# Designs tried in a protein design chat: VHH binders against UPF0301 protein Anae109_0457. Part 26

Target 1, 199 residues: UPF0301 protein Anae109_0457, of Anaeromyxobacter sp. (a7h7h6)
Amino acid sequence: MPSPAPSGLAPGFLVAAPALGDPNFAGSLVLMAEHHGEGALGFVVNRPGPVTVAEVLASVDEDLRRAAEANGRAGAPVLVGGPVQPERLWILFRPGGIGADAEGAVPVGNGLSLGGSRELLEALVRAPRGDPFLLLLGYAGWAPMQVEREVAAGAWVPLELEGSDLVFDVPLEQRWETAVRRLGLEPGGFLVGGGGASA
Short names: E, the ipSAE of ESMFold2; O, the ipSAE of ESMFold2 at other seeds; V2, 0.75 times the mean of E and O plus 0.25 times the DockQ between their complexes.

## First folded at step 14 (VHH)

Design G1 (from T2 with S103V; framework vhh_7ocj_1; at its last look DockQ between E and O 0.45; V2 from the best seeds 0.00; counts 0 for: pae E 2.2 > 2, SAP .678 > .668)
Fold by ESMFold2, look of step 14:
Structure G1 (fold): chain B 199 residues (1-199), chain A 126 residues (1-126)
Amino acid sequence: as target 1 above (199 residues)
Amino acid sequence: QVQLVESGGGLVQAGGSLRLSCAASGRTFSSYAMGWYRQAPGKQRELVAAISSGGSTRYGDFVKGRFTISRGNAKNTVYLQMNSLSVEDTAVYYCAAEPKYGVLFYSPSGTIYDYWGQGTQVTVSS
């Protein structure tokens, strides 16, 4: 039952343990998009930022903002995806009408796709069926072996990605707690007793 | 805010070589994955080469070992060395952020942008 240094953490989630004190990641749920020998790429999916989807769309094209408002898709916050490249805009979506491998999109797996192009953003907003999407600014990056060491030290608990509901359907403020329960843990006990390497 | 300026294009005989340069301005060039793309008349843009912030490289299938991408982070410059050129390599070559996920920015002033260079023409004559 010890937490060895795992590999193959993407696609999947990392659930921040209470002992994780880094202010960029305390209390976070991270979606892992890539994990390989040169490192890892992930996104905090439960930290809202001050910018709204409407504000981003208005900066592209006011008609785009109006289209999203008409379909009820403009009011969500843009998430703080992580500390790396904090001005870089990312799009996470549940494919449907535009497909998982649409121009500018890369499948993450299990009902999730990732992109970051203007063309993808416009396609998602204008699509008649309204594929669900999130916008994020910045990302989380790990150097080679870094995420493995952090998991082994108890900073993160990996959670399998079985579907996209934790990203699109669970409210932001409930995502971390829901992830803890899916690990078979009670959030109260996890918060009190969690931690890294023994003293 | 990032500006990319390509140089080094021109006319070259088949079998010859060219070295393209892309000078970048703005913050955190060393943090960006960068790439070279090309577009021939009537064709879609296609990846030529990409280089990660850590220096890992990737090439389009048509390159077949003839081209090499590199970066000089001290000079904020990415390079494409092109050898054994053929007439099929004639195209406009663009420097850009790697398009796997695309590159789009939202600045603190509320300005949204993405960035490609203006392109540099490479013409290979028989």
Scores: ipSAE 0.279, ipTM 0.715, lowest interface PAE 2.1, mean pLDDT 81
Fold by ESMFold2 at other seeds, look of step 14:
Structure G1 (fold): chain B 199 residues (1-199), chain A 126 residues (1-126)
Amino acid sequence: as target 1 above (199 residues)
Amino acid sequence: QVQLVESGGGLVQAGGSLRLSCAASGRTFSSYAMGWYRQAPGKQRELVAAISSGGSTRYGDFVKGRFTISRGNAKNTVYLQMNSLSVEDTAVYYCAAEPKYGVLFYSPSGTIYDYWGQGTQVTVSS
């Protein structure tokens, strides 16, 4: 079994710099779930896709969709988490009722847990307290030293993960700009001038 | 984007060897951690071997040095060399990318599925 190995960029965010031209990541805010000597794993958390949570849940069980609707949790879009395995379904959640290390869940840290099993999906939807969750299709992967080089080249600006509010409470279309402001940068200047954080 | 097809299973006598292959499609195969799992009738699926994107390997305790996982990134293929097989190794063997988080998928056609597709059958006779 792999051991948990958070390192300098995970848990945390990468904020796409304006000059980042890769269409998979332009304008993105990426949540970093793993970063270690073997590479990195992350998720774009501000890119909505065409599929809704309701559609995914109905494909499992119509009763599951109804349970989520009763708790107001079915109307959100499934996010486009990245270009790798674009059919792979991921579940990112703020633990409460079912716990951070529930069956099928891997703690990311700072109030976030990650999984991708049917059992976890059903447990989250049926839990009485209605822990907040996101569904994502696909993920971002980095080879050894790749993300470090991209940060050094100015493609990404790291932002520390301080709680889970940027993932669950800030509206999707505001997440990148909010992240830029938390770095102490002006979004207009960041978009026009490019580059990293400044004092 | 990544599709995985297992092959190389078959019938062998105890003490024999097999080499399993998992062919992957996709341009960035080298950035994936890969794993082999197995499921015998009536048992839970269990980890056989995993290999990180950087090549570090792990094995289930029952392997006891008999199996070797490797990857050929130029061929987008993961291999499992299995030696000294015993009847307890009889199972369907599955390949998966990033398997520790589960392997749930949602297709463009609107179907949710577990990626544990056909797998490849390994049968070890006494």
Scores: ipSAE 0.443, ipTM 0.779, lowest interface PAE 1.1, mean pLDDT 82
ESMFold2 (binder alone), look of step 14: mean pLDDT 81; pTM 0.838

Design G2 (from T2 with S103L; framework vhh_7ocj_1; at its last look DockQ between E and O 0.53; V2 from the best seeds 0.43)
Fold by ESMFold2 at other seeds, look of step 14:
Structure G2 (fold): chain B 199 residues (1-199), chain A 126 residues (1-126)
Amino acid sequence: as target 1 above (199 residues)
Amino acid sequence: QVQLVESGGGLVQAGGSLRLSCAASGRTFSSYAMGWYRQAPGKQRELVAAISSGGSTRYGDFVKGRFTISRGNAKNTVYLQMNSLSVEDTAVYYCAAEPKYGLLFYSPSGTIYDYWGQGTQVTVSS
């Protein structure tokens, strides 16, 4: 039985319930980066887009694209992070070579950092350790109390962030299903929407 | 979509004052941290002032108490009151939202760009 509309959903995931019909979020796994009284910020981490990392890097500098290709870091798709500001480029990474609090980066928690500057992108590609990173276009935003109401209505099931493996090590097409199984649920038909009693 | 429009610049004599405005549209203005930056010819952009969603402020070292950032959430506007202006304050002034993450964009046409807009020119005459 899920908790009442919890506060403090970040850092963490929201797992879209099967009945969620919004085409922006159907079947999605959302990483929650911020959740506070003014709203919430999150990213869909399992929806590939048509743009590749190589294409983004080439638009910065062809030498940057070549450096990333030589190390096998350029072939991944850029993810569709959500419907808000669909041209805004975000960088989600597992810090190592450039540090968790490098300039232009904000720690999310549990081995994840977030940024979105040209300088950070170049630093990550050129870093000797080859820190894993994802690129995303757009994000998900919630107004005050909106995400709490959606969880209470059964649109999302919260899942704790227990490390960065679900974002970096699990293949895109398996992320939602893996998250559902970590909740102890079956991907084929769980339902969460429910309450209506008055007191 | 969030849109930011700077205004209030112009020509002013040394020792004078100006008030810059940055109007925001889109999602709730109060959920954004806001900042003012400036760029003089041949120099890098530098932070002038920032204000968090909770109202906390910080300033670039060169401000030395002369400027004040504030926000009017009812009008979705952030302000920069600039007093005791000198010729060294001549620059294009830009506002930005959520600047702690950066403002990098990738267009459908395949162009990467930073969001800095047109800004508003401040010119201080001696």
Scores: ipSAE 0.478, ipTM 0.801, lowest interface PAE 0.8, mean pLDDT 81
Fold by ESMFold2, look of step 14:
Structure G2 (fold): chain B 199 residues (1-199), chain A 126 residues (1-126)
Amino acid sequence: as target 1 above (199 residues)
Amino acid sequence: QVQLVESGGGLVQAGGSLRLSCAASGRTFSSYAMGWYRQAPGKQRELVAAISSGGSTRYGDFVKGRFTISRGNAKNTVYLQMNSLSVEDTAVYYCAAEPKYGLLFYSPSGTIYDYWGQGTQVTVSS
């Protein structure tokens, strides 16, 4: 028997419109992991922070850092996922050898899974296939009805999650522009257009 | 920052009952989902029970209706009533906040840390 329909904006992306002036979110691309009647949970996926994946892994175990380096997975920056709980570490990964619903992970959909435990981090790094992952510090949270109001006000433009390439394959600095183009918009349209409706 | 202190563990005979308590400090207790996990020697930590901020509950498959999680927000306390215990339930039981995604942190000083309680030992004798 089929499950109930998912909430409206997750899984998916929110693309920050020019009217969004909050410095935490200006120019951001947000991956939406949850959206339900009690609120929403998302992650900014295009904002690098000062900490590297290697630094985080070394603080756990130097062997863990070396294992990730051997598969080219240690050099990336840890992303700034949002302003809430800025020390909370999150793991976003493209499942394969570990599996989308592995212990400590929750499937987001379309080739993405999310977790935030030490056990998951160690399992991902030590897995033979070397599945790609991102580390993020902090998250974006919305109270009930808040994200709906912000979308209706034109602060965000929703984009369907049709694969994981925006998270793993597109370079950080190109993600927002790529998302805008997938909406059928020119990036300059948000910056120069007056009075036009948001998509 | 939330601090979690578990209590109520001990030695119990098979078929017996225990009630575990998790006292939380901090002003945001009522806004967190809370859970109980357990870890036997040499095994990975596994979910026992979780309760959302709105009171919805879920349980690990091995529970089979024997355990009940509840919360008393006025006392900042989460409870686990454990009935019909068997030897396989022997483990250290941990209380945690927001157990769905785990709770791992990386400090500005460069230290990784967990947000778990100290644990309380439950030992079930045959």
Scores: ipSAE 0.304, ipTM 0.738, lowest interface PAE 1.8, mean pLDDT 81
ESMFold2 (binder alone), look of step 14: mean pLDDT 84; pTM 0.866

Design G3 (from T2 with S103V Y113T; framework vhh_7ocj_1; at its last look DockQ between E and O 0.72; V2 from the best seeds 0.00; counts 0 for: unsure alone 59.9 < 65)
Fold by ESMFold2, look of step 14:
Structure G3 (fold): chain B 199 residues (1-199), chain A 126 residues (1-126)
Amino acid sequence: as target 1 above (199 residues)
Amino acid sequence: QVQLVESGGGLVQAGGSLRLSCAASGRTFSSYAMGWYRQAPGKQRELVAAISSGGSTRYGDFVKGRFTISRGNAKNTVYLQMNSLSVEDTAVYYCAAEPKYGVLFYSPSGTITDYWGQGTQVTVSS
């Protein structure tokens, strides 16, 4: 039998609205990987952390770090994916050489796959053509109905996943504003439209 | 340092039962999904059962209602009750965290670990 159909928010993005004040999510672009009756799973994809990809790879295997450096893939920051399980490492990648259904990978949709195993990390780093990947620590989790309520309250604006370029091709610091433009909004107008107290 | 320790395996006659357990040392897994895998000689590991942090379960198709996964009140121990065993169930059984995606931990000290148990042998004789 087929897998359950994706919920309306996954795969997709949530774009943090200016009124969202939670320090974990202010100014964030969140990739939604799962959305079902038991809740949702997502990753902040525009928040760099203090750990580099090189540092993580060296902890696994120094030869792995060297392979990544040889391909120019080691200098990127590991992203802060969210506040839940902040020690848990995740791998988000655009499959090509190793395939969308590689061992340890779960397709998200539209050219994105997600995993968290050592075997997957090694395969991605050692692949001759080098599939693009991100490393993230932690994730964003929502209880049942929580993300739906937050969207209805205007904390998030959903954006369809039309490909993987926001995650891999758009520079980290430009991802939020690029997402806002894809919603048909101007980032300057979106930012200035926030509420203030006035008589 | 964290280790998953399986126990309860052994030799059993076809039609018999075993109860496997998996305890974590050095880390609480109450917020993680937990699962059991098995691997027969020359075969790939396959999912036997998984249980979410909230208690929702799923099973591999070959289980056919014979096995039950459960977790303890502290959610640091996971059990697999195996009934109506057959020779085809002979394998090493492994406990693991987060069976869907796998799990890697990167500690503040810069240590990376992945946690599969060492396995417990189940042998079903006919």
Scores: ipSAE 0.432, ipTM 0.691, lowest interface PAE 1.4, mean pLDDT 83
Fold by ESMFold2 at other seeds, look of step 14:
Structure G3 (fold): chain B 199 residues (1-199), chain A 126 residues (1-126)
Amino acid sequence: as target 1 above (199 residues)
Amino acid sequence: QVQLVESGGGLVQAGGSLRLSCAASGRTFSSYAMGWYRQAPGKQRELVAAISSGGSTRYGDFVKGRFTISRGNAKNTVYLQMNSLSVEDTAVYYCAAEPKYGVLFYSPSGTITDYWGQGTQVTVSS
């Protein structure tokens, strides 16, 4: 049996249009990790939650928290990745020292890898070279054809993923606005379907 | 607490069949992908089969059409039907949630939990 056709929104971003009012997604920038005939998987990458990376690491092992603090890697908030499975921890990282082929890591593409295992978390924190990572609780999921309809209806504007800087280097409160400007749009407002050049 | 419990392993002659079951308790896994891995002595774990929450399936290349994964959502159970077994299939078989990414829960109480089954031995005699 042929697999459902992929539709090409992953890897990539979805930028919430100004009119999107769903409180789970208003003002959000979503990293799309999967998009195929069965649906899509994404993560809100600009919404901080109340849990810190340090708190998660201390729950595993206090020495793990201390190792991360020594490298400046523990102070960030865990992000609210979306409303689905809000207890499920995800790891996004920029592969380097442990590599994209670490057990439990799945390449997203364009300098990002994704995983969700204890082994991956420990390997990232203990690695001598210190791959950048972030933690998220929960994810955004779409049923078959759902994300395509939402894009066609103007709820989201797709943005190509050309590197990992928007996820790791841009401050989280600036990510949505930066994404809008990369689309050639003005963050103060834009028309649905205005992709391409806009002042 | 969440438990994944495998059953149905045992000794079987080459060419024979076994049906493995994985029962989940404590947590409902109907919205999670489920899968089977195996590990032979001295080898790395390898994916045998996975089934998405929507029922889509994927198999390791070595399966070659011999195995079928299925799920009973009402019973919170996943199955692996194994046919045409050979000696090379001898291994401990593990049930796991979310075989592609793994799963790690951070609970409201501030505890971390990860879930693999304890495994069931499959031994294929010549």
Scores: ipSAE 0.493, ipTM 0.743, lowest interface PAE 1.1, mean pLDDT 84
ESMFold2 (binder alone), look of step 14: mean pLDDT 76; pTM 0.793

Design G4 (from S13 with S103V; framework vhh_vobarilizumab_d1; at its last look DockQ between E and O 0.40; V2 from the best seeds 0.00; counts 0 for: SAP .688 > .668)
Fold by ESMFold2 at other seeds, look of step 14:
Structure G4 (fold): chain B 199 residues (1-199), chain A 126 residues (1-126)
Amino acid sequence: as target 1 above (199 residues)
Amino acid sequence: EVQLVESGGGLVQPGGSLRLSCAASGRTFSSYAMAWYRQAPGKGRELVAGISSGGSTSYADSVKGRFTISRDNAKNTLYLQMNSLRPEDTAVYYCAAEPKYGVLFYSPSGTIYDYWGQGTLVTVSS
């Protein structure tokens, strides 16, 4: 009988090590939403794409775009969450005003929730409190034992999820570097070739 | 390319059988929970059957005992065996990965939608 894969990477982050050359993940910070014996599910949270939140919301309903603009939530880029299902839209958010038990919301941990339904998107955007959210296209998936082997091979460094600030409060271009520093490392000493948040 | 493509639909008389396939492109198919949905004309999307990456299955009450969901991870393929078909099973059938989070998409052309591709049409007609 195969040994069960160890778990414990979700909720949490994976910080791409300099040796990780895959262009989908080089320089990435990945939020891990699920990790179990059957595999893992995560999202790159520092890779902006060309689409804005406003554009997505307008395609649903122009009133929805305006509601998000009223509390400053429409101007951000939609993130490239990973290479799997690159048209699939995901919502990562602090549930606050709509509650952790909102239809279609799945808790990740530490006040962070995930979903991907039209109903959830509309409820979140129309809620008057204006809690922060990210939109992402695509995700990262790992087969059984795959993420464990990649960590063991030095491709990723796990970082504990201690709050949602790295997802919502730290600017995109600083997220990887901030995560490296929280691991007790220097980005220059962690990177070959002399600095930066990528490669 | 990471796309799900449904096939195997067709016209069947009541009481007949069909087997639907969903070909997944890309790596890590074995890590996904998968599901079949259906959408009858003029109605919303309905969950039909689900299967975890480890093979645990669940079914809508209306199809229990008649439909069987299965997966072949070596072929990156999800199946739905549909027996004892009824006219109310008439719908376009779609497959989805990780359906517990919802199935919402934003196309490169700027269109938001909540089904995957064209699906495969099943028509059960007397």
Scores: ipSAE 0.551, ipTM 0.813, lowest interface PAE 0.7, mean pLDDT 84
Fold by ESMFold2, look of step 14:
Structure G4 (fold): chain B 199 residues (1-199), chain A 126 residues (1-126)
Amino acid sequence: as target 1 above (199 residues)
Amino acid sequence: EVQLVESGGGLVQPGGSLRLSCAASGRTFSSYAMAWYRQAPGKGRELVAGISSGGSTSYADSVKGRFTISRDNAKNTLYLQMNSLRPEDTAVYYCAAEPKYGVLFYSPSGTIYDYWGQGTLVTVSS
């Protein structure tokens, strides 16, 4: 179909095609935060890791952990955001006000913001309304023209970022299949074999 | 990763000058944007000045016109020239290879950290 000059893949999602064999990305849903002539930055949003939000917050300040527990936000896993800098902590959040003004917080679009500072983390946890957030370790990076080639080769299917529910509300294990359905595809029909779910 | 070691701090009278240095080790120093931060006693860290890989600079309003950030890519060194120092400039100064979003890490051993080096203390006092 038509291939007009794209405005870029960020903000947006990349949905891993079933034939994508890279173990870092098989079955993944990737949120694209940046896409420039120098490359791209994204985060896998459906791969839980072994660390919990509570464990991260306790290592900062036990009072932060307790505040997050009081709001029901401490029990989630920290996600594996990608293979690059696997110790780098990122914060993806739905701003309600206070966190959006913190130094190092950057709008992604459509109700999502991204950051990675201690100040932002503390502000989000202590905020009265409890803006939703996710913690991620590591990220996905693409060299210049790399993500474009991978999309053209059919490794990824772009999906518009219409809202933030795939990041915060859909259960992790359902995110890839939900994204496939939003592309207008049946998950079974999208898979080459049609016989099994991968995510 | 870049390892960063700050130096050049000390005690200075109001109105005086100091030049801070940040020695960086790593194979791609010239590719990073760099920044100076400071942390006064009992306060959070704040951005003081930044410099892109191409040499474009930015400054916090509180230091504009008094501080100058520069880099020497051949020596893998970042500098902060601080003139007309004031008591409110008293802080530990840190350099960073500054990504746009902040520099927070969580180690496999369960320790949260951000890499600021050990810093260099600047005290502006009579």
Scores: ipSAE 0.314, ipTM 0.711, lowest interface PAE 1.9, mean pLDDT 82
ESMFold2 (binder alone), look of step 14: mean pLDDT 82; pTM 0.841

Design G5 (from T2 with A97T; framework vhh_7ocj_1; at its last look DockQ between E and O 0.56; V2 from the best seeds 0.35)
Fold by ESMFold2 at other seeds, look of step 14:
Order: C-alpha cells, then sequence, then structure tokens
Structure G5 (fold): chain B 199 residues (1-199), chain A 126 residues (1-126)
C-alpha cells in the first residue's frame, strides 16, 4: 500500500535545536506556511535584517512611507525570512479588517496570512488602525522529505501554531526562547530525539 | 535588468492550437513559480496556468484540460500549449511570476518591482 506523504508541519513553527549549526538557521524560529508532497515552505521570524520597513515603503511611494510613519508602522526592520530568493518580498500579517482571504493573501492559519502584492502592501499600510504586518526578504525551502528528516534527526522541534503572538507580540529577541519554553524545554540545554517509523 | 518576453501568439481558427513561450532574461528564474495569465478587453486578468519550480501545475477552472503549462530544461523558459481553442480564449496572454504569494522583489539597489511580460495577443476566429 502506498504510504501517504508525511505532512502536518504547516501551519506551525519549527524551533531550531541548540545544536543546529547552520548559520542560516541557528537560533531561529521558523513559521511553516506549506508542507506537502513537493516539500515545505517557511519563514524565519526572529532574524532582523539591515533594511527597514520605511526604506522598502519609500521605494514604492514616499507618501506610503509617510502614511506608515504616521501610524507607527515604519520603524521595524525587514526580517531575513531565509536564504532562498533573498530579494523576494513577503508580507505576513494578522488579519482583522482586511480579512484572511483578502485579494493577494493566503491564510497560513490561526490568525496569520501571507501575501506579497503591491495592492496588499498599500492596503495594510494605509489602514491607520489596520492589521499588524511584517515584511520579510527571502524564505526557507525544503525538498520532498527533507524537513521530515531534519526533524527526525533532532535539528528542529515542531511547535503548534496556537495563535499569532509569537510573530506579532513577542519581541524578536525573545521569540526563540519563548517557543522553547512553550515546548516545556530549557533554552540551550535540550536534546531532540531521532525516532521514526520504519518503511 | 530583468525581462519576461512572451511569443507564439497570433490568429488561429476555433478548434485550433497555439504554443506560447516565455523567455526570461537578466536573472535565473529556476527557483521561481511561473504563471500564464490572460486579459480580454474590459475584463480582469485571470490565471490560466501556473507551474512551481518543482514542476507541479495548476490551472484556471475555464481551462478544462485543454491547456498544458511546462517549463524548459534551462528553467528560464515557460510554455503554454493551448488546444481546442474557442473564441472565448481571445485575449492578451501574459507570463509572470506566480501571484499566489505575490510577485514583489526588493533589489539591493532599493527598487521594488513586479515581473510581468508585455503580453502576446491570441485571437481565435469563429
Amino acid sequence: as target 1 above (199 residues)
Amino acid sequence: QVQLVESGGGLVQAGGSLRLSCAASGRTFSSYAMGWYRQAPGKQRELVAAISSGGSTRYGDFVKGRFTISRGNAKNTVYLQMNSLSVEDTAVYYCATEPKYGSLFYSPSGTIYDYWGQGTQVTVSS
């Protein structure tokens, strides 16, 4: 009987184990947006980059930058979402007035939506009491079965996506530690098992 | 500079076939999802077909098995084979990055841009 492709890591988080040494992912908290037979797609949500939201918005329209500054939404760094396509701009937001299924957006689950259209960016910025959002450059990608093997090998610990607070409410520098503690683990001192089924 | 250039459009009789091609220049799009879109006069642009970097495909509902998207071995080309064409397929056809997650890029020069081709006209006569 053909086995179903392993799935179930999206929506959710992957918490980098302390022993993970890859400089792209050490100490990272990764939001998983897709996980299916073709592989997986995720975003590091705790790594600030050198570009600010204001700089990105000014490149689109100076009026857009000013609108974001007036609403207190221009001062954050753009995050480094991962090493793949490092020029690709992504918008991660907590839907409210816009809605999770707004044009140009795809729900991730549990209070998070993902998009990358100019129209979405403008709508989010111009809504004074609108939905909070993050900008990210690049993403993390996994080939078929790759993320499953990395979890089984102890590089990542899955954490259920129970809400959007780790992405929008917990400060960047505290996100990884907060995620570790929600797993019932101590930062810097845990091991991850490498168990799996045979076949 | 980055450019997507469509070719292969033209006039075709109903029931006929065309093959559209999209060539990318300026950068490698091998890791990008790509799509074909169309726009008839006075109508919204609509998805015709999309293909992931790994080769997985999806189609607009109106395609009904008549069209096939593929990408070339060099991964900087995308093709749309269009069979059983009808007058309702008359439109300008555009190649673009797949819009599911957006098509925005922020270059190291600080420029925001979208990747769309200029379009190629397909006209299906009665």
Scores: ipSAE 0.250, ipTM 0.682, lowest interface PAE 1.9, mean pLDDT 80
Fold by ESMFold2, look of step 14:
Structure G5 (fold): chain B 199 residues (1-199), chain A 126 residues (1-126)
Amino acid sequence: as target 1 above (199 residues)
Amino acid sequence: QVQLVESGGGLVQAGGSLRLSCAASGRTFSSYAMGWYRQAPGKQRELVAAISSGGSTRYGDFVKGRFTISRGNAKNTVYLQMNSLSVEDTAVYYCATEPKYGSLFYSPSGTIYDYWGQGTQVTVSS
């Protein structure tokens, strides 16, 4: 008999079930960037924080802030990506003008890339085509087998990463319920593993 | 602001040893993972060794037991003991706090910073 194919949660989303009470993750949509034998790494992509993109860019260079404002890319909040290393700045972006071989970037998959260097931040802001990006502070981390146990216990429902629209195009406050509806579920009556819902 | 300073590089004959140090100025880094990377001209930066906040270590495959990462008693320094060096080990060696994806940080006071050192040159002669 052939061995079962490994099942990974990255790239993908985890949709917080309504019963998930942890205040760090209640109502969250998590983008999973890594999932392997040593654990998992993800980012909450629907929780705004008090810092704006403009404030981060101004701390680098005021001209960088102005460049981002000119392209409408400075007004968004920096997201709270999770409770781990809450000062660590992460950059999620949809490559276009930067290209897949940008220094300091690693593909997540399906048109998303992740980085965290000053050079990448400057390149994205100055890129001619205005590729969309998000800034996040902190991340969500899982120990070995932890995320698998949480999914099995019904705390999270995995959702396929079909594209980058939930990260860049859907407004923050709509991301969780949009993800729930893409699972074929209703947000008010969310059941783990679905039911007889039709698509 | 926080700085990482590498030292201990230099010229060494093949088969020789060097010990690199990475010292943090300012805050204590005992709660952060630390890593050593290297980059030869025209090549991509690659992981050499990492040590977690709890002291667990890992190494790049090319190390083959020749290098050892450790933390100092105060946990504000990390060391890389490099033995049995070969010409292929010639590179600039960097320390960093978060070796994957870069290490950019934004403080509550509104200061952007990173935790990469400036690098120390290791040159191995045949």
Scores: ipSAE 0.304, ipTM 0.722, lowest interface PAE 1.5, mean pLDDT 80
ESMFold2 (binder alone), look of step 14: mean pLDDT 80; pTM 0.834

